# Ledger of designs, part 185: miniprotein binders against q9h3h3

Target 1, 235 residues: q9h3h3
Amino acid sequence: EDGFTAEHLAAEAMAADMDPWLVFDARTTPATELDAWLAKYPPSQVTRYGDPGSPNSEPVGWIAVYGQGYSPNSGDVQGLQAAWEALQTSGRPITPGTLRQLAITHHVLSGKWLMHLAPGFKLDHAWAGIARAVVEGQLQVAKVSPRAKEGGRQVICVYTDDFTDRLGVLEADSAIRAAGIKCLLTYKPDVYTYLGIYRANRWHLCPTLYESRFQLGGSARGSRVLDRANNVELT
Below, E stands for the ipSAE of ESMFold2; O stands for the ipSAE of OpenDDE; V2 stands for 0.75 times the mean of E and O plus 0.25 times the DockQ between their complexes.

## First folded at step 15 (miniprotein)

Design xE55 (at its last look DockQ between E and O 0.89; V2 from the best seeds 0.76)
Fold by OpenDDE base, look of step 16:
Structure xE55 (fold): chain B 235 residues (1-235), chain A 85 residues (1-85)
Amino acid sequence: as target 1 above (235 residues)
Amino acid sequence: SPEEIREEIEELLEKAEEKLEEAEKKFKEGVDPRKARELLMEVFKLLWEALRLAEKLGNRELLDRAWELVRRAWQLLVRLRELLK
């Protein structure tokens, strides 16, 4: 990805949060309806702006599945932003530890495993596996980006409640692998997204905390998870 | 020429700042957050090009100005998003 493409895609992803979502909510909808919903709204066919012939006539920001235990908690995002502005003006060093403390102080603790897949059957199949894992209670919440006009890769996001809970992050990785996902996964805290910490940032902060690589015949988890901050394998 | 590149960056930054101020104004006035969002998406496109050119030129001042506008635009986008959650 040349230049600031990753940053632009991150801005587009955040902007997409403001458009209507196609949601399957397992708290209110029977699990038996999931297959029909997946067939009606395959991510490879749902279009970002409701193109003619797509399953959606209106713009869709995300396709999402909420599990039975899902409770939305975004924390104090406004307080986080104010503290971040104050920190930048103070001239104090900004480290991953600083961002972690800001996140804890303002209760902005959510994070997500990310996977990027080309549009098509493989994406729809991967999404179906993730959606099932959410409805079955192995995962809390997941979303997938709709198809863009340019036909670029779509992203599946699988959330965890606390990026500081290493065990919870690893459990989500295991559940994703159990759902049949074999691609590279990257874990990013939402605090990094809210503060505009991209690959290219003036503080040289890595926005990715963990990377998961699929491993054949390996540990019960089926993956190797690397802590990017410490350059240590966790599994 | 380096001078032409500098001029292009300054034009991009000026245009980005004007659009950003318009978006901030719309937000403050309680206009539909989606309109402010569209302006911000244009601002980001301008700023990415400005940053690309400023990196090519090696001009630290222009880089710092562009990144400051990115910061402001991003903060506004986050605030807009919170309104529509």
Scores: ipSAE 0.783, ipTM 0.936, lowest interface PAE 0.5, mean pLDDT 92
Fold by ESMFold2, look of step 16:
Structure xE55 (fold): chain B 235 residues (1-235), chain A 85 residues (1-85)
Amino acid sequence: as target 1 above (235 residues)
Amino acid sequence: SPEEIREEIEELLEKAEEKLEEAEKKFKEGVDPRKARELLMEVFKLLWEALRLAEKLGNRELLDRAWELVRRAWQLLVRLRELLK
């Protein structure tokens, strides 16, 4: 196996943050324009580097929708990195509680539900549902990767503003399911991303905080959410 | 042979470190952040291969060297992203 696919994909995603984005911003754009925008830029057709025949002639890092209440705040990322360096040289143990406290101290509290889908109708349909939920105010902000040249899976990220607010994270899961999404969702706090902590990390930390599985017929929420650290259902 | 694999890892790490130092310099000077990003992506590719080979050898010293470079490269990538977004 490659063994480092997840780490490389994370690096590619961070690099994509630095290219132009295609953004529908509900704070400045009427909701009635959303459907036309979605039709113009389906994520299965928008290409990462502007391939011939695609809707975009220039590189696109992400396709995003900002909700009316979206207020961007990355927090103190630079201070987070400095504190992380100091912690690693301190000899104190590095635990999930340590990462949580660093995130709180430096106000790097955002996290995201992730879903991975192959290019095609299912991806475009899922994205459209998420984008509408954002514009309607059930979700705050979401983004989707453009199509890679390899034709591999694409990712939809649905952000929440505070991973320590379990109720808020579960409400976002419910809104995603209400938009018709049935695939597996995983939730990752941004603090792990900024510090480069993935599955194969030296500290044996679990960067996936929650998993959500669609549940037929049995749940008022429509999903079964598992706390990965404690192996406990939250629904 | 194990010796050939060790030499390959050393070459990968040396090349990765050179590219990382170039990216760090470009970031510090504030010139051509797109080039700094490209260099960092090359650094990661070299380091994933070095780590794969070092795991095959079971060589802790080489693994530690590779992971230190990954840590430096990742920190710079995040700083670069924060500068540009």
Scores: ipSAE 0.649, ipTM 0.864, lowest interface PAE 1.3, mean pLDDT 89
Fold by ESMFold2-Fast, scan of step 15:
Structure xE55 (fold): chain B 235 residues (1-235), chain A 85 residues (1-85)
Amino acid sequence: as target 1 above (235 residues)
Amino acid sequence: SPEEIREEIEELLEKAEEKLEEAEKKFKEGVDPRKARELLMEVFKLLWEALRLAEKLGNRELLDRAWELVRRAWQLLVRLRELLK
């Protein structure tokens, strides 16, 4: 991607959190209602600002599915930000280990597998598969961006509750692949999102922790997962 | 020319800082949080352009100044998100 387009899209994604969400909450809604909800709100048709002809008449930041066991915990974001400011003014080295410790100290542990797809049938089909996996309990929570005014790719985010739990991160990857997803996946901890660690960061930190590639005729889980920071294959 | 590019970067940084300070003031005073968000999105557009130009110019001082403003703007965006979610 040229220039700082990816960085600005990240800022837009953060801003989108502040607008209304369309949510299927399996904690309070029967699973039998999911198919109708998916048909009503396909992500390729839901528009960011409620454009004419879309299913929504008002702005939508995200389309989300919450699993039956989903218990949101963003941790102490304010404490994380204060510690980050102190670290920056101290002149101490900024490393992945330092950020990991800040995240643990402030309980900002969630992270997400990201996939980017063009608007259309494949996006809607991928989202339906992910949503069903969430409602059936193989994944905890997921969201997908609505269609932007200028178009462009949309993102599906599949969350895990603890990025330091490698087995949990790999189990989520396996469930995504079992849902029929074959595109590139990258995993980013939310602490990096809150601190603004993206592709062009000045600390030379790798912006993602893991990368998953579908392997044709590959392993039993259907993918190869790479630890990006250490360049080590995990599967 | 390098001098014209430097002047352009300085103007972008000054404009971004003015808008950022306005957004910070609105947040501190608890008024117009959605307008503060709109100001921050404008700040980011200005700063991404400033960074692009500063990288082309190869000026470390301007790069550092732009990244400091990005850091401030990003942290305010996160605080607004926490407030408005």
Scores: ipSAE 0.743, ipTM 0.894, lowest interface PAE 0.9, mean pLDDT 88
ESMFold2 (binder alone), look of step 16: mean pLDDT 87; pTM 0.862

Design xE56
Fold by ESMFold2-Fast, scan of step 15:
Structure xE56 (fold): chain B 235 residues (1-235), chain A 85 residues (1-85)
Amino acid sequence: as target 1 above (235 residues)
Amino acid sequence: SPEEIREEIEELLEKAEEKLEEAEKKFKEGVDPRKARELLMEVFKLLWEALRLAEKLGNRELLDRAWELVRRAWQLMLRLRELLK
């Protein structure tokens, strides 16, 4: 699509949540089985709707790895949605601060580092690194999109449990870099995703809170993190 | 022409609303939630094109109408996700 491609990809991502997932769950599966699982389900080959030539014959929404300590923290999404509708109907200003307070009030706190990669070896290698970091306990949970019929870039999402916890967000970035990831990363709270706020939103809000760029050598962390809202470098 | 573009947007919005109402009915009646999701994906495609054209035209009324349908579609999509995840 010429316009609103990011918005439609977001809608597709939410629809993908509703289809079956391929999950490596470190809470119930030995870490020694990870390499075989990664070889069986490389994201560049797993197809969104199934294909005779792919590892899957049936639709797959996401390929995910759950860490040993992973506990889903979805919060009160229904309460968030009701409060959001009330806010829109009220005519009151819709600002980043208002959304932050709605998220806190309803405990919808999760967020994610996003990376977009073309299908191929680089994507599969990046995902393997992330998956190992999750199973080893450096990250909590991650997922990657399967290959769409139309092709295009795939996304790896690395979650943190609380977007208001800056140290936790930065620690996740550090772990992603330690896993060998060098591409651009952006961080988005799930509250923006649930409420349908994307780049071309009608309220002129920036849903991206942080941006991380790989720094070649000279840095213990391996990255520069920018606070997008305040235009301040944090590392 | 601006009038032809306006007519195209109106047709897109009408088709989107028709499909959205069908999806809302299926959800309300508890019938075929997977089909409701398929209808919503079609609704979004129609609305993204309507928004692109409305922005080009600079028509605030059409933009507001398109965004209102996006709001309704997202409400239903989120409810379906909570039901089916």
Scores: ipSAE 0.634, ipTM 0.863, lowest interface PAE 1.3, mean pLDDT 88

Design xE57
Fold by ESMFold2-Fast, scan of step 15:
Structure xE57 (fold): chain B 235 residues (1-235), chain A 85 residues (1-85)
Amino acid sequence: as target 1 above (235 residues)
Amino acid sequence: SPEEIREEIEELLEKAEEKLEEAEKKFKEGVDPRKARELLMEVFKLLWEALRLAEKLGNRELLDRAWELVRRAWQLILRLRELLK
């Protein structure tokens, strides 16, 4: 199998960021309009590059919902990149701790819970649940990929402001579970994405910090969360 | 043969670098950022193929060259994303 599939998909996701987005912005749109918007733009039917037969005739990079309190802040990505290059040249150790420090210094703190689902009813239902949680204020912001031509899995990304804030990351997981989501979730800080660090990297860094698995009837919270970096169960 | 695979990798890397330099130039000049993005997507396609072949061949020099071009392309795509977002 091609070991660079994840890197190629990441590059495609970055390209998607540059194309137009279909956005429900709860900062400027009444919550009462959400159900109609979700019915108009189900992720399984919205096509990546447009199709007269789909809800969109023009390219769509992402379908997103912004919460009422959402305030975008990617930090100083340029400063992060410059510091990363200096670090590689310096001979200093490249470790999770070093990257965490660079992220903090340059305020590149956002991260996301990821879920991958096949196109279809289950994806659309999951996205509707997430979107409602965002509009109701239980989550801050989320996006979902449109349907690709090849029909592969689509991704829902649920963002948190600060990957170093463990409590905030866990609260987002709880809200996702409360929205009815039962599939596997993985959490990735955006700093790893901005530096191009993926599964196959020369520093053997794991870009996935947390993993969440649905727990049937065992816990009131509905999930078991593992700290992948430290190999410790948090719930 | 190993020699034929090496030549193919070198061709892929040369084409990728040419397109990357064109994309970098367009970004610097502030013209047609969407064309720069198109070029970058072509660069990544060439580089993923070069990396696949270089790993199969076991050639560290070619792997290092490909990863350096990936690094440059990644830096540019992040800047373009900020500009076009």
Scores: ipSAE 0.218, ipTM 0.579, lowest interface PAE 4.0, mean pLDDT 84

Design xE58
Fold by ESMFold2-Fast, scan of step 15:
Parts: C-alpha cells; structure tokens; sequence
Structure xE58 (fold): chain B 235 residues (1-235), chain A 85 residues (1-85)
C-alpha cells in the first residue's frame, strides 16, 4: 500500500456502485444455477471496464449474490448526508458516538465484513464459498469487486442489516469462517462508508468496529473477534 | 525543497478545484453525467497526491485545504450515487 491507496480504493468502490452489476439473485433464480454462474464470472477474470478477452466486454462495478431472504434497506442516506454537512459546519466535535447517533436517526444501519485478496485462484475460491453460503441462507448478501485495470487486491463485502446488533455481526463472522475463509476480516458500518470516513480520516476515527482473525482449534467459531472501538476480545 | 513542494501542492489543489467545479456544474445541470464522474475521479487522484505531499511537508494549512476539497468531492460522489439508486 502506498500513500492514500485505501482512500482511493474507497472512492473507486463508491463509484463502482453506479456501474452495472453482475447479480445472482437467489430470490428469483434456482440455486442449482449458481455453480454455472460462478464458473462464468470468476472475479479474478471479470474486468472493471470490460475487455474482449474477459467474461465481460462492458464495465462491471460489482459481482453480487442476493440471498432468498434479502430485503435491502439503505435507510435515509440523503438525510444522513444533510445532517453530516450540518454537523461539520456547526463545529461540534465529531466522535464515534455522534456518527452512531446520525446512523440510528436516519436508519442507515447496514454494515459489512471486508476481506482483501489478490486476484487469482484463492480469491475465486473464497468468493465461491461466500456465494454458496448466501444462496444456502447462512449469509444475507455479498459482493466482490472486479479486477482493477492496474491490478491490486480485490475486496469481498459480506453485509449484515444492523451494525448495532453485535450478535448478528458475530453470526455473520461464524458463517464466513464456516465457508472456509481464513484471512483477516474487518467490519465497517455503511455510515462510515457513505460519509467518506476511511483509514486516514481528518477526524482520527477508526471506521473498523470489529476485526476477526482465523484461529486453529480451541474455538467453535474458528476465529478471534476483537471489538476495535473498546479494545476488548469478544471470542 | 519545501518551497518547491509547496508550489506543487498549490498547483494540484488549483487543478483539483477547477475540475471539481466543472463536475459540480455538470451534475447541477444534469448534463454529461459520465464526464462529470470522470472529472470527479480525476479530482480524487489530484487530491490524494496533494495530501501525500502536504503530509510530507507538514503544512497544516495545505492539509486542511486538501481535506476540504476531499469533503466536497465526496459529497458530490455520494449525491451522484444516490441519484442513480
């Protein structure tokens, strides 16, 4: 990583939301079609802006899988944005508590477990595991970035509907581990994403609420989860 | 030198603000949305470089100016995204 790479990747990710998505929607598509879809669109081969030699000739922002019970609710993001502007111009201190309050007030409660993997077999295998867990009902929804023009790591995002529901967040971590994922995971509420709060922010806030590290044996969960905000081990 | 770095930062910030204003105008007028987005992504690239240099220089005024432009650019990016949902 160099300089503001993480910040630029965050901006690219937000911009990617506006390009077409490749979606396997388990609400309307039989689960038996998933394996063929995964083989057709491995994330290491799908290119961000399209390429005749890739599975896509046109731009793709995200590759996503929606579970059968998925019911999207992003809350009032426009209201959140307006309140955030008012907060910044008011000169009031910006703290984790004030962001949590804004998120609750505007019903922007979703969050996600993030994992970053280099393009290749391990990324494709990890994504396939996550996608199957979503279709089987163990996770609600997930997406993965396509291969960037210049390369670099790709990100898998596994969403939960309420970042204030610790049990739900931890259950998602368990399901990710059960899918065979062993890499580092970090959990970020979407309120931080929408407001542009990332690794190097001017308010010195940590946008990561939880961190999950794979643990061999000795734990039914398969991971150690740290509450980053309170610096307390939860597992 | 510190003075050469300062001049480079100021040039980056001026270029970023010009492109940001063009992107804001296109968004407000509802014209050429693809170009507006391309300009905005160029703004971020310029601002990340300005921030890197400003941190190296240790200049708080330039850091604050760069972060204020990042704030404006991010607000526009979020507005663009929400409009398309």
Amino acid sequence: as target 1 above (235 residues)
Amino acid sequence: SPEEIREEIEELLEKAEEKLEEAEKKFKEGVDPRKARELLMEVFKLLWEALRLAEKLGNRELLDRAWELVRRAWQLLLRMRELLK
Scores: ipSAE 0.683, ipTM 0.884, lowest interface PAE 1.1, mean pLDDT 88

Design xE59
Fold by ESMFold2-Fast, scan of step 15:
Order: sequence, then structure tokens, then C-alpha cells
Structure xE59 (fold): chain B 235 residues (1-235), chain A 85 residues (1-85)
Amino acid sequence: as target 1 above (235 residues)
Amino acid sequence: SPEEIREEIEELLEKAEEKLEEAEKKFKEGVDPRKARELLMEVFKLLWEALRLAEKLGNRELLDRAWELVRRAWQLLLQLRELLK
């Protein structure tokens, strides 16, 4: 029984946004420095709250890599939240279409491919592959959680700028697969994250828009992508 | 028993609301934003347990009360994140 573990991990992820980030910013740092930075800050060793045995002495919320063309735009999150509150009191149906429209209206369009991996070599290797793809321009931006003191899986988030741009979402999946990633991937728009809509939400919404499974020779991209909302295979 | 479970849920909800109100006050007064975040993480732990028990009990009123507190807690968490990010 999982209970509300996913919901609590989501709250912890939101809280982590408020602590300092370790960032490799390809807009201002030469790509040749990436390998040394990855060796200095492997996510399996960076601790959430800092300790003497880790690379960090202070709390770290996220370890991130920004691509050369990365231009942050989180949209109007405050306006989104106010509109969400109004929607909940209006009696209007709360559907994926309604949330999509709120996201568009307030320019809260970003979304992310998520992968969950246990701390260790495989996590560090996967993160290095993703980070390299970001610095080389195949992906826009990515982040990975540090190691929690309790242990448990860590998450790699690979962002796209517009969850309504299906081709862009699929291109990111392809780039993740090209980086050597073979685990299950799920895609979630940030609008669901900001509004606290997870698996056990009261409106019975599915926050996962796409699911990607690795397939040997099954597709040109090396994966099968399912549109979860419409139950349609895209590849 | 169902009665013991109901009492446990109500105790969890009361503790959660008390901590949430403290966090809301700190946010409104612009003091101790990181303590407000710590309180919110405690609120979520209490509410997830309350929801688990309320689902097991099948009590819709307690489920509604717990989800209302989750809504308020998420609203404050998002506001804190926007302030501090």
C-alpha cells in the first residue's frame, strides 16, 4: 500500500525549490567544464541538508543544468492560483481541458519528463547523460534531487517549455532515449504540480499526460509513447 | 474500532489546522518563512495520515475536511515558493 507517498514526495519537491540550487549554467560556463562539475557533484553523494561526508556543507534543493538557449518563463503562477481558487468556488466542471485553458491563459506552459532512480552509479550515470544532452543543446534544462537523509529514490526532471506542444514533448523523449536512458518516463505539466494535483486528487484527474517505455527496435526513437489522457499510442 | 479511528482523524485534523494557522500567520507577518515551510511539511504529514484513515473509514465529511486543509496548505506552499524562488 503506497498511501500518500507520491503526494508527500511532491510536497518535498516543491519545498526543495526554496533552498539553494547547484547549477551548471551553459549560458555562462564553457561546456568543457561539465565533466569536472559532474564529478564534483554526483547526485547520489550530494545531501539534501548538507553533511561533512558529502560535497556540500549547506542544504541543496536541486542540482540543475541550464542549456545555452534556456530562457526561464514560469508564467503568471499567482494569477493561475487565483483563477484556480475562483474555478473551485464557481461550480464549473474541473477537467483536463479546463486546467489546460487556465495554464494557457496564465502562460504556465512548462512541463517535464520524470524518471525515478535509486541512489547509486545508475542514477549518477543517467544524470551525466542528461546533463551532457542539455549542454550539447538536445534538451533545454534539467534538474535532479539530492540524496534524502532517509534514502529512497531520487528524481530527474527534464523540462520542455510548452506541454501543449506535443512535437516538442516527443522530441525531448527522443533526446532522453538517445542519452542512454531506458527506464520508464512520465510527463507532467507544471500546472498540475503548482496546483497540487497528484494521483489521489479529489477531481479524479490524471496529472500524467504521457508515458514513455523503452523498446529495442520498437520505434525510430527507441521508445513507445502513450497519450495517457486519450489512451492513444503515439509511437 | 471505527470510533477510535474517527477520534484519531479528528485529532490529526486539529493538529494540522493549528500548525497551518501558525504558518499562515508567519507568512502574513513576513517572519520566519523557513519555519513556515517546516510547519507546512508537518501539516502535510498529518493530513496524509488523516486522509488514509478517512478513506479506510469511508467518512466523506472527514475526507472533505482533510482535503480542504490540503488545499489551504498547498496554496501557502506555492506562495512561499514564489516568494523565495
Scores: ipSAE 0.718, ipTM 0.892, lowest interface PAE 1.0, mean pLDDT 89

Design xE6 (at its last look DockQ between E and O 0.80; V2 from the best seeds 0.72)
Fold by ESMFold2, look of step 16:
Structure xE6 (fold): chain B 235 residues (1-235), chain A 85 residues (1-85)
Amino acid sequence: as target 1 above (235 residues)
Amino acid sequence: SPEEIREEIEELLEKAEEKLEEAEKKFKEGVDPRKARELLMEVFKLLWEALRLAEKLGNRELLDRAWELVQRAWQLLLRLRELLK
């Protein structure tokens, strides 16, 4: 069949970064305006290219909320890219440890919890819960893809600022669950995204560091988190 | 049939490389970065199909060619993103 669905989505996501975003910025907009904004721009109805009947008339790459404490951190992406090109031609092995070190050296440490949902009420409700968690300070920044013309699943990305800070990654998972999210979550460092390393890659690397599955009992966080790199349950 | 599939993969890779070279030229010129992005999306579409067919054949040489082009295209896409962000 088509074994490259994730790769198609990754390329489209990178392209979408370059189009305008619809942003609710809690650093400059009162929290009391959030509900109206969410009602105006539900992700199931905002279209990627401004289709007829959409709330948007122009292309939208992403719908995003920035929390009070959000501080943009671009890292040294250009240096990362140059070092990556040099590494590929060096003959040295490319391993998860190599990528981790590259990310640390160039301060490209952000990562994200990902969830995929079909367009409709569940998506819009999940997004609203995440957006509230961001504005209330439990999460720092999140984005959701707009509806594509062909339909299909959309993605919510909830960012953390340092994938090597396991406690921070787990705290974000807990905040996502507290917002009522029960679906599978996967965590991917941005370094893998920037370097184009996805499931079907030449190095057989696993770009998913963590999986989180909703757990009905026991944990106050409501999830079971697996470290995919080490096959260790963290919760 | 395997020979027909091999020829199809080679045509896809040739088209992808041609479009990638055009995108690289557009990027270097600094004119119409939206066109460079459009070309790159077409490149990926061609390369994913070439990879799908090459995996079906189990042809390592064609797989390696396709993956080299994917990495080259992806790095240009990242450069475009950094330019336009």
Scores: ipSAE 0.639, ipTM 0.843, lowest interface PAE 1.2, mean pLDDT 88
Fold by ESMFold2-Fast, scan of step 15:
Structure xE6 (fold): chain B 235 residues (1-235), chain A 85 residues (1-85)
Amino acid sequence: as target 1 above (235 residues)
Amino acid sequence: SPEEIREEIEELLEKAEEKLEEAEKKFKEGVDPRKARELLMEVFKLLWEALRLAEKLGNRELLDRAWELVQRAWQLLLRLRELLK
């Protein structure tokens, strides 16, 4: 139902990495300060380019929470890009398997659960739940986009260290659900983000690896997780 | 008409490529990285419109050209992000 809006939002998201972040870093800040920080910087009110009427007067790319054990590793992105260019030039098939192998070879293993929510109470409440789970150690790290000048949905990204570690990915989903999140979640490895694999990609690849849907009652995990590429239910 | 749409697509692609080349030059010379990012966001807007029109026209060659420029712009955006994160 979207044109190229999703693709443009993805480009905006990568560009936002280059602007200042508002960070609650649990490695250096006591957990007792989190509630005040969340009240000061609700994502529905923090503006992308700053506004005197918002919590920020200057541009903000992301609002993030780092867990106490968080240790970032982006891998060899430069090597990944060189290999990607060589693969495209070679004319060899581009498949999920070849992208997975490039990611492993260059240690670009991180990935994320994505949720898209309209600005407002539900977004702010969801973010607060995720942030508390990060500070309490149930999740490693998360970020949420600020409110765009054009408006539209905002995205919460909850990261895992290794997209090839299926159990770790499912554990993060369970923690997100335990935090009270009921909306649709999709999981995307950062290698797909870096190589520009989105809905309309020219290689006809599924843009995400997993989809999680809230399930009322029943499952201990609180959700049903689907492997998108193989169309297989994991829970 | 199909002819008018083709001309519009070609104009969008030409403008996108010019701005992309300017952004690539700034990156290579190590100057104005945030201006290079600004140019890339403009490139993407031009390319999304070119893709929309090329899909409507059903022209495989123009679609392929637009997607090649998207990939080129995307990889430069990633290089800028790595430089400025």
Scores: ipSAE 0.786, ipTM 0.911, lowest interface PAE 0.8, mean pLDDT 89
Fold by OpenDDE base, look of step 16:
Structure xE6 (fold): chain B 235 residues (1-235), chain A 85 residues (1-85)
Amino acid sequence: as target 1 above (235 residues)
Amino acid sequence: SPEEIREEIEELLEKAEEKLEEAEKKFKEGVDPRKARELLMEVFKLLWEALRLAEKLGNRELLDRAWELVQRAWQLLLRLRELLK
């Protein structure tokens, strides 16, 4: 992606959190209704602003599936923000360790595996696989961006509760791979998103902690996971 | 020319800062968060172009100024999101 397209998409994604979501909640809705819901709201057809002829008449920020074990905990995002502003003002060095400590202190520990797919059958199929894995309890929560007017790639986000729990992050990767996803995955902590830390940031912080590449016939996980911070393969 | 690019960056930054201040004002006044959001999205578009050009020019000062505005805009967007999520 040329220029700052990824950064703009990140801003749009955060802005989209403010609009209504289409949610399948496995805590309140029988799993047997998932297929009908997926058929009603295929991500490739759901439009960001409720375009004529789309399944949605109202704006949709995200399409989401909540698992039975899902418990929303955003932590102290306001405290995190205040601490980040104070840190910037202090002129103290900002490192990945600093951000990790801030995240822990304010309990902003969520992170997500990200995949980008073109609109169409492959996206809808990938989403269906992820949604099923969430409803079956292999994953806790996932969301997918609706179709934009301009087209472009849609993003599926699969969340983990704690980006500092390496095992949990790797388990989610395995579950995504088991759902039939073969594309490149990147893992980003939400703290990096909330603080506006992009790839070209002045602190040279990498917002991507992990990358997962699909591997045929290899490890039991079906992927190779790279720790981007340390440039070490974990699998 | 490098001078023309510099001028374009400065115009983008000025416009971005004005829109950002308007968004901050709307937020402070309790205007619908979605209106402030719309302004912020315009601010980001301006700032991405400014950053692109500043990188092309290799001007560190303009890069730093653009990033400072990005951070302010992002913090405001985060606050708006907390009001309406």
Scores: ipSAE 0.741, ipTM 0.929, lowest interface PAE 0.6, mean pLDDT 91
ESMFold2 (binder alone), look of step 16: mean pLDDT 87; pTM 0.861

Design xE60
Fold by ESMFold2-Fast, scan of step 15:
Structure xE60 (fold): chain B 235 residues (1-235), chain A 85 residues (1-85)
Amino acid sequence: as target 1 above (235 residues)
Amino acid sequence: SPEEIREEIEELLEKAEEKLEEAEKKFKEGVDPRKARELLMEVFKLLWEALRLAEKLGNRELLDRAWELVRRAWQLLLLLRELLK
């Protein structure tokens, strides 16, 4: 069927960071302006490379919403990469534990819940719910990919400050569910993104740390969360 | 057929490495970072096809070569992203 679609989408997502972003920044913009901004830039209509018929004429890498308390901390990504090269040469095992230690040492701690949705009303509705949760303070920051020329699914990324803070990761999951999101979610630390850990990686690592599935008929905060790296059920 | 597929993989890997070396040179010289990014996206397309074919063939040597080029390409993509973000 299709062998490396997820890997290529990940490379495209990294490349998209280099193009301009459309940002609603709640640190400087009143929350009352959010609904108009969401109506102006629905992710199903914003095009990756610009189109006179879309909301944007110029390329857009990401559509993002920054919460009022958002304070970016990217850590030492270059130092992480140098240490990663050294680790691969050292003969030490490449495991979730060693990657975790590398990330902590270089302060590359952020991570994200990912959801993949087809372009259309459901994507735009899900993004609006996430964006409102960010502006209202239940989530810190989120972004969504624009529509690619070839179509395909778009991704919503909901970030947390520290992937080693399990309670914080689970609180973000609860907030996403409270916003009305019912689709499958997976959690990926940015260290995995920066080091190129994807579905078919050379070290046979699980490409995500957590998986969240909505519970049918459960509580309003109901989800089942699995720690995929350690094969442990958390809920 | 297996020999033809092997030759196809070798050609894909050769083209990927040439483009990757061009992108690496542009990065080191501080010129055309957006062209370097374009070259890297082409490199990834070539390498994903090489990996798909190498998996189908069951050839570990070709798989290892393709993954090594993916590692180099990913490293450069991350460095470009840090430069241009």
Scores: ipSAE 0.698, ipTM 0.893, lowest interface PAE 1.0, mean pLDDT 88

